# Miniprotein binders against p81326, part 14

Target 1, 226 residues: p81326
Amino acid sequence: MLHFGGFIMEINHISKILEKEREEYIRNKVEEYLKQGFSKDDAVNKANQSWRTYIGHRIQDVIYNLLKKFLKDSGLKVTTDKALNNRNLPEELDKVKRLIAINYGEYLFLPDADVIVYKVENNDIKIIAIISVKNSFRERRFETTYWKLKLKESPVTSHIKVFLATPDKDNEISYKCPNGKPKKMRIILEYELDGIYFLKEDFEETEKAKHFGKIVEDIIEISKKL

## First folded at step 3 (miniprotein)

Design t2
Fold by ESMFold2-Fast, scan of step 3:
Structure t2 (fold): chain B 226 residues (1-226), chain A 104 residues (1-104)
Amino acid sequence: as target 1 above (226 residues)
Amino acid sequence: SPEEKLKELIRLAIFLAEYLLELAEELGDPLAVKLAKIALEWLRLALELAEKGDPEEAKKLVEEAIRLAEELLKLAEEKGNKEAVRLAKEALELLKKALELLEK
């Protein structure tokens, strides 16, 4: 049995920090662009676009650090695709990389796995889950789904859970049409993926679409069944 | 089964082709958009024919899709778009595997 009140408190604390960080970032970037000679409207637009890029990386780091902190005592380890692309890989991470790689005939590729959860038992490694972190869905709407379908093809990787984590601030997949129907993208992502975890308060929860606060307990339960 | 594997590979290629089409539209390359649309249409028809048990006609459509995907890959390489190159290579590999299954 586990209590996840501390995880929820950390998420709430970080959310408030990110709100303040956004306000300061936008203010500073607007001032910077105005100094460069852009109009007020252009400066605001450019600052908002800059924030979208910045927050994407920031959210990935936040999720990595939260999962690393809260999964540690359950014997679970966390790494990133950036770590796996390091030329000086420890033996353990090299094994993780090999267990997640997908075969394309003569070529071997890593999926787009922002955060990877695994466990080590008697020097054997089991991959538990991949978490894809998306701040927006404009250019890579189905990339996570593509990797899920590819992982299903191999006995080595078919057990790996593929999750999407997103603030979905633009309501791209948490919105429902006036008739109550979810958007096509939401329907496809929820159907094909093992779960969607929202870093936002207001959305309709389902069996697979949950608040991010539930991800730690879900991962621990999955790891016990392996 | 081989039949299920074939349909799965074609479906994966369709998903990837839809993404490439969106990317081509956003980049504003008319030739890339045209090639992606044609490839996507032929892949959808190939899936329908494979489901109805017409593998010979499905084979022809997959072969045409491969040819168009190779043209799109070359265009992506010329434009220096690394993500489009990666996705086009992955689509080509899936289409080639589907073709192998259709040739059985």
Scores: ipSAE 0.000, ipTM 0.137, lowest interface PAE 20.0, mean pLDDT 78

Design t3
Fold by ESMFold2-Fast, scan of step 3:
Structure t3 (fold): chain B 226 residues (1-226), chain A 104 residues (1-104)
Amino acid sequence: as target 1 above (226 residues)
Amino acid sequence: SPEEKLKELIREAIRLAEELLRLAEELGDPEAVKLALEALFLLMRALELAEKGDPEEAKELVYEAILLALELLKLAEEKGNKEAVRLAKEALELLKKALELLEK
């Protein structure tokens, strides 16, 4: 019980750190663009665009580190697609890569698996879940559902849970239409994916759309049933 | 610039793929949904590669998206879905222009 409480406390601590990081990042980038000859308004706009890209990677790293820390005592291991794209892979990670790769004829591609959770039993690897981390849904709105549908096609990968983790700051998938229905994107993502975990407080929870603080317990429960 | 024009063409193709996906979902056509989602993913990846300055890999993904758009067009024609036919033809035209820019 305590370790799940500790997880929620660590999330709250990291949120405060990220807010301070944002202020420093924006200040530094505005100065950089001003030195390049951009106007103040253009520099601020470019700095904000740069932050949106930066925070996407930063949130991925935070989620990776939190899951690695809090799943360790349950015998679960965590890796990233960045680690799997390394030219010199350890044997264990090479096996993980092979177990999540999707076949396109002569080519194998990794799904949008920013974070991967697996276990090792008797030198055999079982993939538990992949987590796609999205800070925004602009031009890449259904990428995660595409990967879920592809993974379902193979008996090797059909058991893998596919989760989305997102702060959804712009309320892109938590807004309701005037008729009271959720947005189409929210309906599709919730229907096709195994879960959506929000890094925000204010949204309507369902069985599949939950606060990020619940992800550790959910993953542990899934791993016991595999 | 040709680089900006390429990115604009890919973004517009992404928008059309999203509209094809919406139409396929409204009509409950799982094969069309699958094809539209595959095309959408390939185009989003092609845009990323074009932004990073990797035109050879972007070209391959645009070519694959053209093949999926042709399958969508054939399926739409078979089912008599005039709106899907229009969207698929429009997407094909944009993708062919994008491929032409990448081939240069």
Scores: ipSAE 0.000, ipTM 0.160, lowest interface PAE 19.1, mean pLDDT 78

Design t4
Fold by ESMFold2-Fast, scan of step 3:
Structure t4 (fold): chain B 226 residues (1-226), chain A 104 residues (1-104)
Amino acid sequence: as target 1 above (226 residues)
Amino acid sequence: SPEEKLKELIREAIRLAEELLRLAEELGDPEAVKLAEEALLLLWRALLLAEKGDPEEALELVLEAIFLAEELLKLAEEKGNKEAVRLAKEALELLKKALELLEK
């Protein structure tokens, strides 16, 4: 009975806002670099590099806010790994932290869980999914896969779905070779992870690699099976 | 210590941002909800960076949170919400104090 058209509409609206935000950001950064004495070409290149860093944080925040908004009516709650690193956590978040932490002998570490979806039923917490947000894969290509494999090793965390969300603007994992074969990185990520959600239109969907607009419905369906 | 004072200020700003978010949600104000949610996320990230000893990165996030809190104050004033105005002003004062500590 849930209408997902509102979620898709909000994604489309935010995409247009981000396009305008990019134009303004780049214009302002080019002006700043020109004032510092850089050539026009260097200023443009540096502004584009600055935007890549900025948009990484911005997309993570957008995904957190979208999921929080569209999952709450289904009784699902959303938090972040940043929120879980506070020493004085509320009891509910302290329980979430304990349920996703990975044991390395004498040490406990959180996975790379940019966004965490969970539910509270009968005062019990169930972790539904962890979403890793990646803007690029140049130096950190299998980080999400490492955390998935570690979570799978424990009966406490083995049920947790691990998703990757990415615009993949550089076509690092959405590109196919001339023979139609996916790149090795795409094959490994899709095989090991529970799903990949692309914030782009120009790719071929599979059972595990989908448009980001499908994530809310998928998470709700998963939560009903726990 | 200055480090402990900084963390205390950020934690109190988080509490105020959570109260503003709750108020915005109860009143059904979608613009205020978006601003409060984004400010809250930035403050949690700033707290994490302050705890890790990365004050330069925390500085940038506190500056962004100040900008969002100023927008939220402006929106609250335009809508005549006296409670939201008070909370936003209190959050801004705490964030400005945190900024003073980070600038040193």
Scores: ipSAE 0.000, ipTM 0.088, lowest interface PAE 22.5, mean pLDDT 79

Design t5
Fold by ESMFold2-Fast, scan of step 3:
Structure t5 (fold): chain B 226 residues (1-226), chain A 104 residues (1-104)
Amino acid sequence: as target 1 above (226 residues)
Amino acid sequence: SPEEKLKELIREAIRLAEELLRLAEELGDPEAVKLAKEALELLRRALELAEKGDPEEAKKLVELAIFLAELLLELAEEKGNKEAVELAKYALLLLKMALELLEK
C-alpha cells in the first residue's frame, strides 16, 4: 500500500503561492497599463486578460515539474509537446514523438499534449498518458476530446490514456447540473476522456472526475497493467 | 450509383465545413476555427479514399467528421450563432447519409 501525502502537501503549498502570485501580477500589470495611458477600468481588464494567458503556461509548467518529480521513482518519465518540437531530438524523445504522432495522409501531426508520461522497458517505449492542461474553457474546450478520438483510431495509440487537468476557477465544468440544468460540456468531456483532474476543492466528484492529488497514483496503476 | 452519391455527399459536406470555417474566422473563434479546419482535412482525405476505392478507411474518417460536426453544433448553440447551427445540422445530415452508404 503506497501513500502519496507528500504530493498532496506540495499541491496545497503551490496553490497558495499561485494565489499570492496572482495578486502581485495583476497589481504590477495595472500599473504598467496606467503608465501607457489606459483608463483604470481598461487597465484592470487588460491585466486580468494578461493573467489568464500567464497562468495557463504557469500551471502547465507546475504540473510538468510535479509529475516529473513524483513519477521518477516508479520508473516513469515525463516530457512535453514543446520538448518534442525541438529540432535536434535525442533518440528516446524521437521515438516518443513517433508513437504519439497522428497520420493525416502525407502529414504527421502531434496531438496538443501538454504533458506526456511514458516508460522505457528493454529499449522499448510505451506511452502511458497524455495530459491536457486547461486554465479556462473559453477557447479550445473540446480540443482534448478530438485528440482522444484520433488516438483511439490507431492500434499504435489506442491504449494511451487522455486526461484533462484544470483549476476550472470559472466553474465551467465543475458541476453537471449548474443551476438545475445539465451542462453538456462537462458530460461530453467526462464521457469521452479517460479522466478529469481538478486543481480545486469544490467540484462534483465521479469515478472519472477527481482531485488532481489522485493523478500520480492513477498513472502508476495504469502503467503496471501495461 | 452509390459510389457517385457517396462522393457527392462528401463534397457537399466539405462545402459546408468551408462555410463554418469562414464564419468561425470572421467571429474570431479559435476553438471553432480549429474544429472546422480538422473536419475539413478529414473530409478531404475521406473524399480521396472514396475516389481511390477504399470505403473502409473512408468510413472511419466520416465517423470522426460526424463527431466534430456534433461538437461544432454544440459550440454554435452555446454561442447563439443561428447561422452556424443551421450549417452544422445540415452537414450532420449529409455525413449521416454518407455513413449509411458506407455501411452497405
Scores: ipSAE 0.000, ipTM 0.137, lowest interface PAE 20.3, mean pLDDT 79
Fold by OpenDDE base, second read of step 4:
Structure t5 (fold): chain B 226 residues (1-226), chain A 104 residues (1-104)
Amino acid sequence: as target 1 above (226 residues)
Amino acid sequence: SPEEKLKELIREAIRLAEELLRLAEELGDPEAVKLAKEALELLRRALELAEKGDPEEAKKLVELAIFLAELLLELAEEKGNKEAVELAKYALLLLKMALELLEK
């Protein structure tokens, strides 16, 4: 058994590994945008924006695959919001989709759910956790918190744990009070969410703020209580 | 220790490569089978070297394994084998992580 611990410790370098591709990616995208008729400055800006999106998806994919693998033996299943966006869903995924939907009166909308962990027992689906993956907090800093609060409003979804997974490369939420100054975002996210999992070593650990290596165990423990 | 982590990553990569080989055999893809076998051999050798305390030579083999894994990924994508794609991606990640450890 790959001690989830050893592999997980190396996940600390995921951002660095992916960043090695940045220069080539940017170059290629700049060329692409130039061919589309953008100015050099616009092409560079667009390429950088594209990179942010790209690397975010890559990190999400990695986390998804890791969770899928490490939770498999526990009988837990993993999906994504992207997988749920299909019109023709398998019955199981259609049920998952319905069980995470948030009621807005006339409309049901899905929360941002980069990774969804669920179990199937006696043909019934129980949603265990939603993991939001954030590479950076430049945009939509409290979006995950919003979804957590919305999920709490319904007895159907109130039990669903909401976790944030991040490398926090810019140290936006790694510490609560660096230099004696409270980091509002860290404090609020930690307070409102069920857990924050860091894909790095340099962070302030608390009961809710943990290394990503603990997420599998935590999810399994939660699953046993449901 | 970094050494133990390296060994662990390589061991996992071996497991993934074995799964890829199995899938390639099941699909009857001789090219994929060949690549997977080669990757497995390299990874096993890399593990042996890592166990013997020769990280430099292990690095070379890991780099070569990365190349083969990339080819496997491309092949899997071309054939639309989703399972193989996912395994190959994961293997690549592990190997890149291993390489990162070896570069420190």
Scores: ipSAE 0.023, ipTM 0.350, lowest interface PAE 4.8, mean pLDDT 85

Design t6
Fold by ESMFold2-Fast, scan of step 3:
Structure t6 (fold): chain B 226 residues (1-226), chain A 104 residues (1-104)
Amino acid sequence: as target 1 above (226 residues)
Amino acid sequence: SPEEKLKELIREAIRLAEELLRLAEELGDPEAVKLAKEALELLRRALELAEKGDPEEAKLLVEWAIELAEILLELAEEKGNKEAVRLAKLALWLLKLALELLEK
């Protein structure tokens, strides 16, 4: 069994776990809001809003753990923007942070880099990819595109691949032309970014828009060229 | 009408973005100039699309301009430029109102 096959099986297993987790989370949050005196309709709406926030972080953690596990055998390392914002940063992570930070005169800002893949060669660090995780496109939908454009401006960061990973449950970017009507957001994101990886089965596949199960092999191939 | 109100909000946001661009140029801030120019270009294109009756296309450009304006606001706050902060906040408020009309 190749590790790519194991990766796809683990994605399918985790998908089922997240579905059960959603049902339990919503039930518990509705009860919590009802106890606070909210109406039934308000409690349901607040619970759904709370889930959207929660699942965003949960999916980031899932993606981080999956990539860390399945890229390890290829000599690739994985970290998060949360880890890079730690006060007492290890030397290796401090170097990673400096290699992805964007300079705005007196200030350095990190791009929207939920998950970062890098390698270490002869004590030098090479950033392979930054993965932005989006559960919803209601807000900040073009932020990843902005960061991609900024990274392209510097010779230090221009090689870094910028990927979007999303379950896209609301079908906001899953198709280019549903029922013949163009989805401009999908077209723009696919054009500007290096890839979109869907955590779902039903979407319009292209050379840049793929199932998340392809991400490990794509990252490994990219790393071999650096 | 909602269509006339939308165009009015975008035109006002354009004026604020032009003012923010001139301020950035006067202060010699090349990064703020780039961001302000890009936001201004997006807003002018959004206005043209709204005038042509293409609100879906205008919505995407307004959303992108909002994201750039938020970054500009953060930069202005970091540098302590009170006037730039005021202009960026007003532009964001107007653009969010425009977005609300486009989402209807």
Scores: ipSAE 0.000, ipTM 0.166, lowest interface PAE 19.1, mean pLDDT 79

Design t7
Fold by ESMFold2-Fast, scan of step 3:
Structure t7 (fold): chain B 226 residues (1-226), chain A 104 residues (1-104)
Amino acid sequence: as target 1 above (226 residues)
Amino acid sequence: SPEEKLKELILEAIFLALELLELAEELGDPEAVKLAKEALELLRRALELAEKGDPEEAKKLVEEAIRLAEELLKLAEEKGNKEAVELALEALYLLMKALELLEK
């Protein structure tokens, strides 16, 4: 079995850095909005909204770098949809793009695949998983499920696992279920997706909803079965 | 766009079908479980067809899903299940709106 202690330690280290970044970011943005004439309550709300946008991009980069680092020794490769949206791609990435693109007549669109995990065997590429990273579910709540449904349509893409990774700081989908009935968004996401990985400690694990620290071993296991 | 609105209506109907399925399973109602599963499968296929630009076939599946939702509503009323009645009525409303868009 592979040792994942280093991965968990790296996650914990990054988590502490992000919390410090948040405090400084919020403080600076509150000052900025107060100078613009907003009330203290409005300044705080606007600063928190700004942070949600900022941290979304920041977490995507963190997850990409963590997965790239910790999957490399298992022969797995990691890329991003941003990398695939180039006109002149290396042959390997061009093939990755073709294996996950959705066809809309004259146009090809990439799913919301912030991070893509694949392997190369005998000069052939097999896509293992795509990971959508969401910091907030206020808007675009069903985007990931839409892309999962599209990928299921084709024999070429139906095997691809679609995961959601999220800190869910506002407890929008990770809250403890009272009376055994989960919230609407949680039901849809857990049903349609192959897994949800939380970058937080305070939640109840299920078969599909797990701590982010388990994602590396899960991806490696999936890869071995394909 | 009208196409995006159609997809959203079908996705919301899929959620309601999922909630009806869970409720039917909890109550041990095999007839409701069967109807909810059939509706869910039809709605997923309707979503795929709407995305592929085949509105004629998507319309047929939405019409069949409406029929199944009406059967679920009838069962819920007969069994006095107020929660299931509310969910079935909401699903019917969304599906009727989707049908209006497909008929254009």
Scores: ipSAE 0.000, ipTM 0.122, lowest interface PAE 18.2, mean pLDDT 79

Design t8
Fold by ESMFold2-Fast, scan of step 3:
Structure t8 (fold): chain B 226 residues (1-226), chain A 104 residues (1-104)
Amino acid sequence: as target 1 above (226 residues)
Amino acid sequence: SPEEKLKELIFEAILLAYELLRLAEELGDPEAVKLAKEALELLRRALELAEKGDPEEAKKLVEEAIRLAEELLKLAEEKGNKEAVRLAEEALLLLWKALLLLEK
């Protein structure tokens, strides 16, 4: 079902599944570490560290699968940076990789492109958007902004939209100060990026900072102008 | 934690270096084999130092591994080996991420 209600319903359903998955994951990891000889306190700490890494990858996979499902009937294709780093890269994905790579003199690097949306017309590939997925902002919070600024430098990549998707569970970029002013990090990210999509309800929407449920419609609209 | 993320990045770079070594051996290129083996040894030492809590020495080894990976990438490009180019690019990205964590 390709409508906003269906997409939002899937997001809500998956959120409930992830909560139960967390409880089971931590229980299993604590048992695993205890069997390896760790103390109970160390086992719990290691299990929580493991969950933080796991949920980051899990949210990325969820976003990839949701976008693939809901963009397919609009003729849009979705891939990941993991797929682009596969040993046996198909011709189509090789072209995608070349169209998003950034030049550093004699070297080329891929941006932090967790999820990539593109279209194919008569064997010609057009990149629509790159989505960076961040579960937390404790480390390298402006990495997505850096890649956006680099992509703007080239006529090949300057049209590519760069989005951030985040649950922002710790209110690192959705919180407002008592005077109503956003935090510095939120101001910078919203200014430089093409959009921020929150996987949470308690924030103030703006033109560029929206609920994740709006991302499919936005991407389809952008693709029509290319 | 940042320390666990650092070790994860170095470990993933080690796996890519093994794959690059395997490809270099298949190509029969002594220079590529030497560079890949040297990168592997540096990365294994960097991982050990990160585990022991010596970040300054680990940083030095990661920096040297980056230089070797850049040289491997250049060789792969000159030979037109797309698979080796992709592996070297992926390794470089992981190593740069590790270096940024170490520079904090």
Scores: ipSAE 0.000, ipTM 0.079, lowest interface PAE 24.3, mean pLDDT 78

Design t9
Fold by ESMFold2-Fast, scan of step 3:
Structure t9 (fold): chain B 226 residues (1-226), chain A 104 residues (1-104)
Amino acid sequence: as target 1 above (226 residues)
Amino acid sequence: SPEEKLKELILEAIFLALELLELAEELGDPEAVKLALEALYLLIRALELAEKGDPEEAKKLVEEAIRLAEELLKLAEEKGNKEAVRLAKEALELLKKALELLEK
């Protein structure tokens, strides 16, 4: 038997350990790059780039496993775009892949769907939500928004909710200007997406911008209407 | 799938290592804090390697995490910390199951 206080407690514990891991990771990577002959500035920049890649994959895996665990009793299933890129897909995952693919004439592409939530009823698959996990907004900051707009264009995919999950450690979309106004990027993302779930405690909640701890309840509620 | 089961077991062990770390910090036990932090680091790396499809390196890290969990269990028993003993035993059980999946 595990001893932890449920979904929110697990998220809080992971957040604390990832912060401690970040400091140690960056320190070790800077030392490693200095030993390889890089300048101090280059070593710091490379260490930060390495951390952003590492933590992005780690947060995605954590979110996948948490959602899989806490949605299971509600009859909901969870997969990843990595799983859908396997050469020999099980029939169920092949159907999931076909139901989220975007048509560009003779070409078919998958959206940037780090985590996918779906249900199976009477051998029919219904996609509930796609979750894009972003640790940083330095590059491709509106790619999730682009995929939302493309999914919205088709009757097959227009019901699919598109969520962003992010710790936003650099305050790129949770920061307010001195007058209290959100940044332009935050305004656009919140307007176009179905929700933003923050893996941080200090921010102003809105109808669409919530603590990550609310995502399980929201997904279950959405699935009941499909 | 076996790959998903492996990741689930490692993630559950990570949660237990976090509980052990929090308990060790609350009690002001620097040796337990060090052991729990080292185990946590190894498990996070093992999860990454399992995801990348490097089971041999993941196995090595899981084996080292088992050794640290055994040291935590011994330390908890010596200090009469029943809560830490229970958490360490649960972590060991999960890690041994993960190791079985890594041994083909």
Scores: ipSAE 0.000, ipTM 0.098, lowest interface PAE 21.1, mean pLDDT 78

Design u1
Fold by ESMFold2-Fast, scan of step 3:
Structure u1 (fold): chain B 226 residues (1-226), chain A 96 residues (1-96)
Amino acid sequence: as target 1 above (226 residues)
Amino acid sequence: SAEELFELIRFLLELAERAETPEEAIELLELARYLVEIARKLLPPELRERFDRLLDELERLIDEAIELARQGKVEEAKKLVREIRKLIEEIIRELE
């Protein structure tokens, strides 16, 4: 039996760790930049820019480890696009790579998938979901949507769920315009993707837009139908 | 395959030229920018030498159009997008 209370507690604990990590990171980076001769204001600004890059990678790692831990007992496996791009792939990961690759005639390319969930049955691999992790939407905000549309074109990949996971700290896809309408980007992402999972509490919940705490249960339910 | 992707980039640029707001233009231009990088990888090795410099210039011009749109200079951005589209049409013709 899976205890999703443990998953939510882990997310809450990690949120506290990330906030402490942020304070320590910024403190150290400000000190570093001050020693390099930057003004206090410039040092703070540069430290905050550095943190935004760092936290993006850190959130990807956290999501990968949480999913790996909480999906293990359901017989589900988790990997990353970085692992699939290693020179010497284990046979199982080579099969995973082939099952998510998109055909451009003579060429095969991987979607930009930060986390991939799959299962192994009777020596056959089935891809369950691809999760794109976005800390900010200032750049390439429809990249995940492009890959979803490409995956839909092939019978081999059309069943694969494409999810977005995001803290949306700047309210880029959580905010509503004064007339109550969601932003265009939120409308498009929610329409085209199979789900958006927020690592925050302040957002309008819908059938597809949920708190990240629901992702494990959703993935397990999807896997039972494949 | 590369030709088909450049056709898609052309369509995105056409939509960006018809955008009514800076935000709409920026979104379309950023997607086009991303697809140019994918298209580069789809080019056969024998064509890469001929197209690499042209694609570098294409990426630079798209970044310039995005910056103009961010400054609210939508008409200047659209004029640049029109020129970028001509470059894409030239690339498509060469790949035919």
Scores: ipSAE 0.000, ipTM 0.199, lowest interface PAE 19.5, mean pLDDT 78

Design u10
Fold by ESMFold2-Fast, scan of step 3:
Structure u10 (fold): chain B 226 residues (1-226), chain A 96 residues (1-96)
Amino acid sequence: as target 1 above (226 residues)
Amino acid sequence: SAEELFEKIRELLEEAERAETPEEAIRLLEEARRLVEEARKLLPPELRERFDRLLDELERLIDEAIELARQGKVEEAKLLVEFIRLLIEYIIEELE
């Protein structure tokens, strides 16, 4: 039996580590840029820009590794859009790519799917879910909803669940406010998507908006119905 | 070309997000609505078939944003305009 307490413990551990490493990362990057001949102000600005890129990839990698680890015993496989964009794809990943691609006539495009969960039965592949990871909603906040709408259009992809995973540190779509009303962006995202998983404690939970610790159990339940 | 019209629509939506009055925002959104229909006619047949539903939805969302602006619900209108602009940007990327 899968033990979800270990999953929650790993999420909490990683969050604390990420908070503590920022200052050391910035210090090291400033030193690197100074050695390259940049001014102090330019080095600091470049180090901060580097951190923003680093933390985004770091959160995606963490989610990928956690899902891969905790879904393995349930017969589920996990891949990334980065892996699917390799020129020399293994047969299995080539099949995954074809089953998630959106058809625009002679063109096939992949949704912006950071993490993809699928299963293999009798050498046939079934896509279970795609997960979009957003560290911030300052830009392209409805991109995930667009991909959900496109996937719904085809019988081949209409069953695929589309989830959003986010720490939402700026409280852009999470809420637990005195007036009791959600923000309009939250309403739109929750209406269009199959689920939102928060990497934070303080928000109003619903049937579709949950703590990230519940994602493994939800994916396993969905896979049993397919 | 269709690409040029979609770029013009994107510019109109950005102007609408920064409009100083509801009346100016409504005028810009009405122009964007008109250009969506013009762009639809210029799309290649394969792309037109794929985008027809999305273009119908864009027209509906623009109409909704206009109505919200008429009601003085400025923040709600801005959220819809931002969402519409993202959909237009996606179409532009597909055409390129």
Scores: ipSAE 0.000, ipTM 0.190, lowest interface PAE 14.1, mean pLDDT 77

